# Designs tried in a protein design chat: VHH binders against Abasic site processing protein HMCES (HMCES). Part 8

Target 1, 269 residues: Abasic site processing protein HMCES (HMCES), of Homo sapiens (Human) (q96fz2)
Amino acid sequence: CGRTSCHLPRDVLTRACAYQDRRGQQRLPEWRDPDKYCPSYNKSPQSNSPVLLSRLHFEKDADSSERIIAPMRWGLVPSWFKESDPSKLQFNTTNCRSDTVMEKRSFKVPLGKGRRCVVLADGFYEWQRCQGTNQRQPYFIYFPQIKTEKSGSIGAADSPENWEKVWDNWRLLTMAGIFDCWEPPEGGDVLYSYTIITVDSCKGLSDIHHRMPAILDGEEAVSKWLDFGEVSTQEALKLIHPTENITFHAVSSVVNNSRNNTPECLAPV

## First folded at step 1 (VHH)

Design cg1 (framework vhh_8cml_1)
Fold by OpenDDE, second read of step 2:
Structure cg1 (fold): chain B 269 residues (1-269), chain A 122 residues (1-122)
Amino acid sequence: as target 1 above (269 residues)
Amino acid sequence: EVQLVESGGGLVQPGGSLRLSCAASGFTFSSYDMGWFRQAPGQEREFVALISWSGGSTDYSDSAKGRFTISRDNAKNTVYLQMNSLKPEDTGVYFCAADLYWGSEPSAYDYWGQGTQVTVSS
């Protein structure tokens, strides 16, 4: 996974992340660093994206079932990294393979510390190789959305008003991530960054691409992944597997350019 | 280079007092929670005390409560452990540790000192 969409306004995004704590109380996640949230139809590595994480990471005696939402840098920067520029990392940390997560120091260490997060997106993009051509067809991949009688296909939103209604009830894609904290050697703010865990593709997606993000489907999976106080690393890793509960449609080549940030990126062709 | 250097350990009689210090360098001290751990011979490392990055919150093990006080001076990049009413059971190597996140598990801490020996004996 090298491209996502996360374009919802902050308030809409927050509402979409409503949850129940362990007491059954309805909650909204509290924001950390809300000013770092940059909505975009075309998110690339090194950009900031919102992630969910347990409140227990930040507060003593906090209920570990409570959630915080925070923009973090896509591409995990390990805490031990000593260079002044994260771009000097010699290895790609955009993704973490589920089968080798425990073999890589950059991922194993923060995972062992309970630094699990849920990466939020409208969906992610993947490119299908076309047989016989050097051209690649991009697809937008996301959770199936509940068809309300009035909610036409994402493509049928003929009016801005209809489009807003579609996104107001959009089920966000929830991807399993690992985050870490890096302190710049020259001082400054602590950098929070994440990697997306990847797995082999499900059967439905296999013709498009052989790998997919580890998707946490449902509140239970999301809660267990986040609750590092109650759920061990071993148990959490059981949640990491392919899911067939996805849908996709072909999109235009507009998304190929990471600078393009328009609704056309995820519109069906 | 990150360094945590403990000092103030030594031999003391039961009922005596010691003040441990841990001098930190190589990281933004004021952003980290600071903790003290100890390890007795043949035992696992155990939690003793923790202080938040701001100094506003503290936590203690049951054995330390009422006897030990953790404090910090962010201007000096130093965390302290005042130990009063020391008992033979308090004997061990005391470690200073830094954690960017609140936690009590040793594996969660980012940085560790080399430790200072505390011996309580008549």
Scores: ipSAE 0.005, ipTM 0.256, lowest interface PAE 11.8, mean pLDDT 89
Fold by ESMFold2-Fast, scan of step 1:
Structure cg1 (fold): chain B 269 residues (1-269), chain A 122 residues (1-122)
Amino acid sequence: as target 1 above (269 residues)
Amino acid sequence: EVQLVESGGGLVQPGGSLRLSCAASGFTFSSYDMGWFRQAPGQEREFVALISWSGGSTDYSDSAKGRFTISRDNAKNTVYLQMNSLKPEDTGVYFCAADLYWGSEPSAYDYWGQGTQVTVSS
């Protein structure tokens, strides 16, 4: 997973993240640095994406089941990084393999600090290699959506009006992430950055790509992953596995260029 | 490609001295903390010494304190281990390792050399 869509306006995104804390109270996540959120149909590594994380990371004695939503840089910059420019990091931290997460210090240390986050997206993109040519077929991959009216699915060749309506009730993709906090050696704001944990593809996606993000399917999984105050690293890691509860459709080559940022990027065909 | 190449090992008498070197390439050496570890026959790798990226901080195992000195030359991409007052118990393969997190746990290190043999015997 090296490309996503996360285009919802901030208010719509916030409502899509409505949740229940452990006392059963309905809540919306509280924003940090909302002005850094940049909606896009075509998000690449090093751009900012919204993530959910526990309020306890920011407030001593906060209820660990309460959630903050914050934009973070895609591409984890470890807290110990000594260079002044994060782009000089010598290894790729866009993704973190589930099989080595407890062995790699860049991921093991923040994980030990409870720095688990849920990465939000409309969905993600993968490129299927086509036999006989150097062409690749892009696919948009996302949770199955609840149908409303007759044109509730984005997979149909629907009118532009129907496509606008689908986003009102869109179920966001929730991917397991690890984040870290880096203090620039020369001063400046703390940089929050994340990596997406990856697993082997499920059967449904194996013909498109051999790896997939670790998807947290449903509020119980999301809550357990985020709640580092009550859920140990060992218990949280049991949530990291492939899921079959996923759907996709082919999209045009418009998405190939990361500078293209239009609805055409995720439109069917 | 990350490479760490140890040298300077050999056979030495008890009470003798050796200086190990580790030449690094394929990464930004000056931003990495460097450690020395050793493995005796039939045993797990154990921590010996580490030095911060800047050279401003060092740490040693209890067995190495007062006898060994770790140092580095960032201009030459090299880390050193000066070993004095060597004992038969110091015999083993010595490995250098690089990581960005300060720590003495072998399992946490991502980059390892192939090792150099140190034998302390009369």
Scores: ipSAE 0.000, ipTM 0.128, lowest interface PAE 17.0, mean pLDDT 85

Design cg2 (from cg1 with D99E L100Y Y101F W102G G103L S104D E105S P106T A108E; framework vhh_8cml_1)
Fold by ESMFold2-Fast, scan of step 1:
Structure cg2 (fold): chain B 269 residues (1-269), chain A 122 residues (1-122)
Amino acid sequence: as target 1 above (269 residues)
Amino acid sequence: EVQLVESGGGLVQPGGSLRLSCAASGFTFSSYDMGWFRQAPGQEREFVALISWSGGSTDYSDSAKGRFTISRDNAKNTVYLQMNSLKPEDTGVYFCAAEYFGLDSTSEYDYWGQGTQVTVSS
């Protein structure tokens, strides 16, 4: 997973993340740095994406089941990184393999500190290699959506009014992430950055790509992944596995250029 | 109301062993790194051992390495220090300390216990 869509306006995104805390209280996640949230149909590594994380990371003695939503840089910068410029990091931390996460210092250390987050997206993109050519076919991959008389479909969206219907009650993709906090050696604001954990692709996606993000399917899985105050690293890692509860469709090459940021990026061809 | 209550101290002969316990209440124990410090008569307080909130990492002073083992039981809100091969120079009051590991935490320890006396007869 190297490209996502996360285009919902902040208020719509916030409502889509409504949840219940451990005491059964209905809540919306509280924003940190909301002005850093930039909606886009075509989010690449190094851009900021919204993630959910436990309030306990920020407030001493907070209920660990309460959630914060914050924009974080896609591409984990380890806390031990000693250079002044994060772009000088010599290796790609966009994704983290589930099978080696406990062996690599960049991921093992923040995971041991409970720095688990849930990466939010409309869906993600993957490029299928076409046999006998160097051409690749992009696909938009997302949770199956509940159809109602008011909800639209991506295939039928051809106007602003129809696009509004597609996104009404859209079920956001919830991917398991690990984040870290980096303090610039020369001073300045702490940088929060994340990686997406990846697993072997499910049977349904095997023809598109051999890997997929670790998707947390449903509120029980999301709650357990986030609740580092009650759920140990060992128990949380049991949530990391492929899922078949996803759907997809082919999209045009418009998405290939990361500067393109329109609904055409995820529209079916 | 936050409390850290140390126990398990006592008089022991050189070469003996003691297990210290620190029972925590009034805060979310699993969100705190836990440490042990000691202070001998007429000396500065010194670091002995540290364990991360999850139990996944530990650190020891040079004097404690190979002899002492720090551990924790998050279900019981307790941190332990197993002390083996005790020496007269290990004599002192042993203090439990808790530091919140979250992103807004300070570098200083947030909570301290009252201490428990360890005496290794010369």
Scores: ipSAE 0.000, ipTM 0.136, lowest interface PAE 17.2, mean pLDDT 85
Fold by OpenDDE, second read of step 2:
Structure cg2 (fold): chain B 269 residues (1-269), chain A 122 residues (1-122)
Amino acid sequence: as target 1 above (269 residues)
Amino acid sequence: EVQLVESGGGLVQPGGSLRLSCAASGFTFSSYDMGWFRQAPGQEREFVALISWSGGSTDYSDSAKGRFTISRDNAKNTVYLQMNSLKPEDTGVYFCAAEYFGLDSTSEYDYWGQGTQVTVSS
């Protein structure tokens, strides 16, 4: 996974992240660093994206079922990194393969510390290799959305009003991530950064791409992944597997340029 | 054909040194992060060291840190592991591995060598 969409306004995004704590109380996640949230139809590595994480990471004795939402840098910067510029890290930390997560210190160490997060997105992009050509067809991949009688396919939202309604009730893609905290050697703000865990693609996606993000499907999976106080690393890793509960449509080549940030990126062609 | 061929293993006394080499062929070496792993008898394979495709970044296991040095020569398509102050617990088969640095996380870009035996014994 090298591109995502996360364009919802902050208030809409927050509402979409409503949850029940372990006491059954309905809650909204509290924001940390909300000013770092930059909505975009075309998110690339090194950009900031919102993730969910347990409140227990920030507050001692907090209820570990409570959720915080925070923009973090895509591309995990390990805490042990000693250079002054995180861009000097040359390892690919955009993704973490589920089968080798325990083999790489950069991922194993933070995971062992319970630094699990849920990366939020409208969906992610993947490129299908066209046979015989160097051309790739991009696809937008996301959770199936509930068809309200009036809400045609994402493609049928001909009016701005209909489009807004679609996004107001949009089920966000929830991807399993690992995050770490890096303190710059020269001082300054702590950098929070994340990697997306990847797995072999499901059968439905296999013709497009062989790998997919580990998707946490449902509130139980999301809650267990986040709750590092009650759920061990071993138990959490059982949640990491391919899912067939996805849909996709072809999009234009507009998304190929990471500088393009328009609705055309995820519009069906 | 993709090949990773490890060499330089052998028997050494505690406190001794070895230099492992891994010669790569059949792929664009300079586009891959290179790593060393080891497996002791009856144990799981464990991480030892990694070096980025450019050589600009390195990472070590806690056990290797301060004693082992990973390096690479892209002109020779070779990655090295200098092992100093060897201990009996360092005994095992050492494997070279290659991982594509790009965003493509397909398993097709992960390559492993056959391994070389390192034995540290008095």
Scores: ipSAE 0.029, ipTM 0.479, lowest interface PAE 3.8, mean pLDDT 89

Design cg3 (framework vhh_8cml_1)
Fold by OpenDDE, second read of step 2:
Structure cg3 (fold): chain B 269 residues (1-269), chain A 121 residues (1-121)
Amino acid sequence: as target 1 above (269 residues)
Amino acid sequence: EVQLVESGGGLVQPGGSLRLSCAASGFTFSSYDMGWFRQAPGQEREFVALISWSGGSTDYSDSAKGRFTISRDNAKNTVYLQMNSLKPEDTGVYFCAAGYELYSDTPYDYWGQGTQVTVSS
């Protein structure tokens, strides 16, 4: 996964992240560093994206079932990194393979510290290789959305008003991530950054791409992944597997350019 | 045609050393990260070591750390694995792999056929 969409306004995004804590109380996640949230139809590595994480990471003795939403840098910068510039990382940390997560220091260490997060997106993009050509067809991949009588296919939103309604009730893609905290050697703000865990693709996606993000499907999976206070690393890793509960459609080549940030990126062709 | 050819494997006693080589051809070697994996009988293939395309960064499995050293010579299109203090549990087929950064989730696009390493008294 090298490209996502996360374009919802902050308030809509927050509402979409409504949850119940362990006491059954309905809650909205509190924002940390909300000013760092930059909505975009075309998110690439090194950009900031919103993630969910346990409040316990920020507050001692907090209820670990409570959730914080925070923009973090895509591409994990490990805490032990000693260079002044994160761009000097020689390894790509955009993704973490589930099969080697425990073998790589950059991911194992933060995971062992309970630094699990849920990466939020409208969906992610993947490119299908066309046989015989160097051309790749991009696809937008996301959770199936509940068809409300009025909400035609994402493609049928003929009016801006209808489009807004679709996104107001959009089920966000929830991807399993690992984050870390890096303190710059020269001082400054602590950098929070994340990697997306990847798995082999499900059968439905296999013709498009052989790998997919580890998707946490449902509130239970999301809660267990986040709750590092109650759920061990071993138990959490059981949640990491392919899911067939996805849909996709072909999109235009507009998304190929990471600078393009328009609704055309995820519009069906 | 892309080729990765491993060499240097063999039988060694515990505590001994081996140096594996992987000769690459058919692709721009200097643009690829190179890795070593191993597979013991009845076990899954496991990560051993990785070196970035520039050679500036390395990563190791916990089992390899402190004993193994990965290096590369871009002029020779070759990656190496120096294995010291070998143990019986290091026995397996060692595979060379090449990965391009386009998809970090699939870091290894090409694989060698492997070379057998046996550590036994």
Scores: ipSAE 0.015, ipTM 0.338, lowest interface PAE 7.1, mean pLDDT 88
Fold by ESMFold2-Fast, scan of step 1:
Structure cg3 (fold): chain B 269 residues (1-269), chain A 121 residues (1-121)
Amino acid sequence: as target 1 above (269 residues)
Amino acid sequence: EVQLVESGGGLVQPGGSLRLSCAASGFTFSSYDMGWFRQAPGQEREFVALISWSGGSTDYSDSAKGRFTISRDNAKNTVYLQMNSLKPEDTGVYFCAAGYELYSDTPYDYWGQGTQVTVSS
């Protein structure tokens, strides 16, 4: 997983992340650095993406079931990195394989500190290799969506068909991530950056690509992954596995260029 | 078929120098960090030096600092270890390894067969 869409306006994204804390109270996640959130239909590594993480990472006495939403850099910069420029990191940390996560220091150390996050997206893109050609077919991959009247045209005689209504009730893709905090050696703001954990592709996606992100399907899985105060690393890693609860459709080659940031990137062909 | 082939080992007197080479084939050499490890008789394998995929960063064990220099030539798919001021304690089999983050406690994707370095009078 090396390309996502996360285009929802901040307020719509926030409402899509409504949740219940451990006491059953309905909440919206609280933003950190909301001005750094840049919606896009075509997000690549090194850009910022919104993630959910436990409030306990920021406040010592916070309820670990309460959530913060924050933009983080895609491409984990380990806390031990000694250079002044994160782009000089010699390793690719965009993804982290589930089978070697406890063997790589860049991931093992932050995981041991409870630095688990949930990476939010409309969905992600993968490129299917076509036999006998150098062309690859891109696909947009996302959770099955609930079909409602709100996602269709209402008042057809008075207003034109409005596809924007699809997004009002969109179920965001929730991917398991690991983040770390890097302090620039010469001073400056702490950099928060993340990697997406990957697993073997499910049967439904095997014709498109051999790997997929570790998707946390439902609020129970999301809650357990985030709650590092109550859920150990060992228990949390049991949530990391392929899922069949996913759908997809082919999209145009417009998405190939990461500079293209339009609805055409995820529209069915 | 992935291969790492070490060469340049031998017998040398204390204070002498050796240059080890590791020729890589069967993988995209320029995408991998390269490291040197050694194993003395009756001891566990230990880290000696590493160099990032681009050559932009290097790291050394405390025993190697100031005496050894790791370098690479991506056009020739080769990594080198220049060893100066050799001591009897440097005696061992030297292994070339390829991976993304090479330290003693991390997994390594590929290993060579090793080349013997003996430092004695």
Scores: ipSAE 0.000, ipTM 0.133, lowest interface PAE 13.0, mean pLDDT 84

Design cg4 (framework vhh_8cml_1)
Fold by ESMFold2-Fast, scan of step 1:
Structure cg4 (fold): chain B 269 residues (1-269), chain A 121 residues (1-121)
Amino acid sequence: as target 1 above (269 residues)
Amino acid sequence: EVQLVESGGGLVQPGGSLRLSCAASGFTFSSYDMGWFRQAPGQEREFVALISWSGGSTDYSDSAKGRFTISRDNAKNTVYLQMNSLKPEDTGVYFCAASDFYYGESAYDYWGQGTQVTVSS
């Protein structure tokens, strides 16, 4: 996974992340650095994306089941990186293979520290190799969405007003991530950055691409992945596997250029 | 047709050196991160070294750091692993692997067939 959409305004995104605490009380995640959130239909590596993580990462005595939402840089910058500019790291840490996560120092160390996060997106893009041509067909891939009489499906919206109602109740894609904290050598703010764990694609996506992000389907999986205070690394890794609860549609080539940031990027063709 | 062909393996005494090469064809080599992995008899495959698409960044396993150097020549579509101060524990089949950097995917999409490295007297 190397391109996502995460375009919801901050307030809509926050409501989409509503969760229940241990006593069943509805909660919204608390924001850190909300001004760094930049919504876009076409997010590429090195941009910031919102992630969920345990409050215990920031407050020593916090309930590990409580959630923070924070923008983090896509492309994990290891804590040992010694240059002053993170963009100079040419090492590709956009994704992390589930089968080698315990072998690579860049991922094994933060994972051992419980630095698990859930990466939020409207959905992600993949490019299908087309036989008989050098062209690739992009697809937008996302959770199945609940339809109502008032809201249509993304492909069935026939007016701009009806289209906007689709996003009010959008179920965000929740991907398993690992993050790390990098302290600039000359001082300054700590940089939080993440990688998305990848697995073999499910049967439904195998014709599009052979890999997919590790999707955490439902609140139980999300809660267990985030709760590093109660759920060990070994137990959490059992949540990392392909999922079939996914849907997709073909989109136009406008998404190919990461500078294009319009609704056309995810519109069906 | 995508191909990764390793060479340079062999038998060497403890403390010796070997230079492995991996020749790539059938894809845009300069857009891929390249890695070396190894597998000892009866063991799972383990990471050894990684070099970014530009050659500007490298990463090593704890066992390889200070002894091995990964490098690449984008004009020749070749990645190298210089192995110094070899130990019996370095014995195994060494694999070259390519990861598609352009699409932000760090999964290793292409693998070579491997080259045998044996460190013994």
Scores: ipSAE 0.005, ipTM 0.271, lowest interface PAE 9.9, mean pLDDT 85
Fold by OpenDDE, second read of step 2:
Structure cg4 (fold): chain B 269 residues (1-269), chain A 121 residues (1-121)
Amino acid sequence: as target 1 above (269 residues)
Amino acid sequence: EVQLVESGGGLVQPGGSLRLSCAASGFTFSSYDMGWFRQAPGQEREFVALISWSGGSTDYSDSAKGRFTISRDNAKNTVYLQMNSLKPEDTGVYFCAASDFYYGESAYDYWGQGTQVTVSS
């Protein structure tokens, strides 16, 4: 996964992340660093995206089932990194392969510390390679959305008003991530950054791409992944597998340019 | 341990040719796209060529197009870069990279140490 969409307004995003804690109480995640949230139809590595993580990471003795939402840098910067510039990392940390997560120090160490997060997105983009041509067809991939009687296909939102209604009830894609905290050698703010765990593609996506993000489908999966206080690393890793519960549609080449940030990026063609 | 080891670099005259090789180990080579990048002194690393995991698709930078050819042998876990009609501006360290998906340079998972190519009269 190298491109996502996360464009919802902060308030809509927050509501979409409503959850029940272990006591059954309905809650909204609290924001950390809300000013770093930059909505975009076209998120690339090194950009900030909102993730969910346990409150226990920030507050001693907190209920580990409580959730915080925080923008973090896409591309994990390991805590041991000693250079002043994260761009000097010589290895890719945009994704973490599930089969080698325990072999890579950059991912194993933070995972062992319980630094699990859920990366939020409208969906992710993937490019299908056409045999015999250098042309790639981009696809937007997301959770199936509940068809409300009036809500035609994402493409049928004929009016801005209808479009807003579609997004107000949008089920966000929830991807399994690992985050780390990096302190710059020269001082300054602690950098929180994440990687997205990837798995082999499900059968439905296999014709588009051979890899997909590890999607946490459902509140239970999300809760278990986040709750590092009660759920061990070993148990959490059982949640990491391909899912068939996805849909996709072809989009225009507008998304190919990471600078393009318009609704056309995810619109059906 | 994942390793990418480049070879075949050296000094060549303008108009000459070199063939670079990158030997891969420690990962499933046939599942990865392979790329070549280069970095000239004082410049940023730049894309040169890409070959898909199957070898069915290739891509080149504008500067490389028509002069360079990327190929791979999955049985040997090796990717190649045939460089013809070399120019002084082609001088730099050439890096081999492996990627599970192609989204640009930042998406490559593994990098070699590089091999020096010098084109000079």
Scores: ipSAE 0.012, ipTM 0.342, lowest interface PAE 8.3, mean pLDDT 88

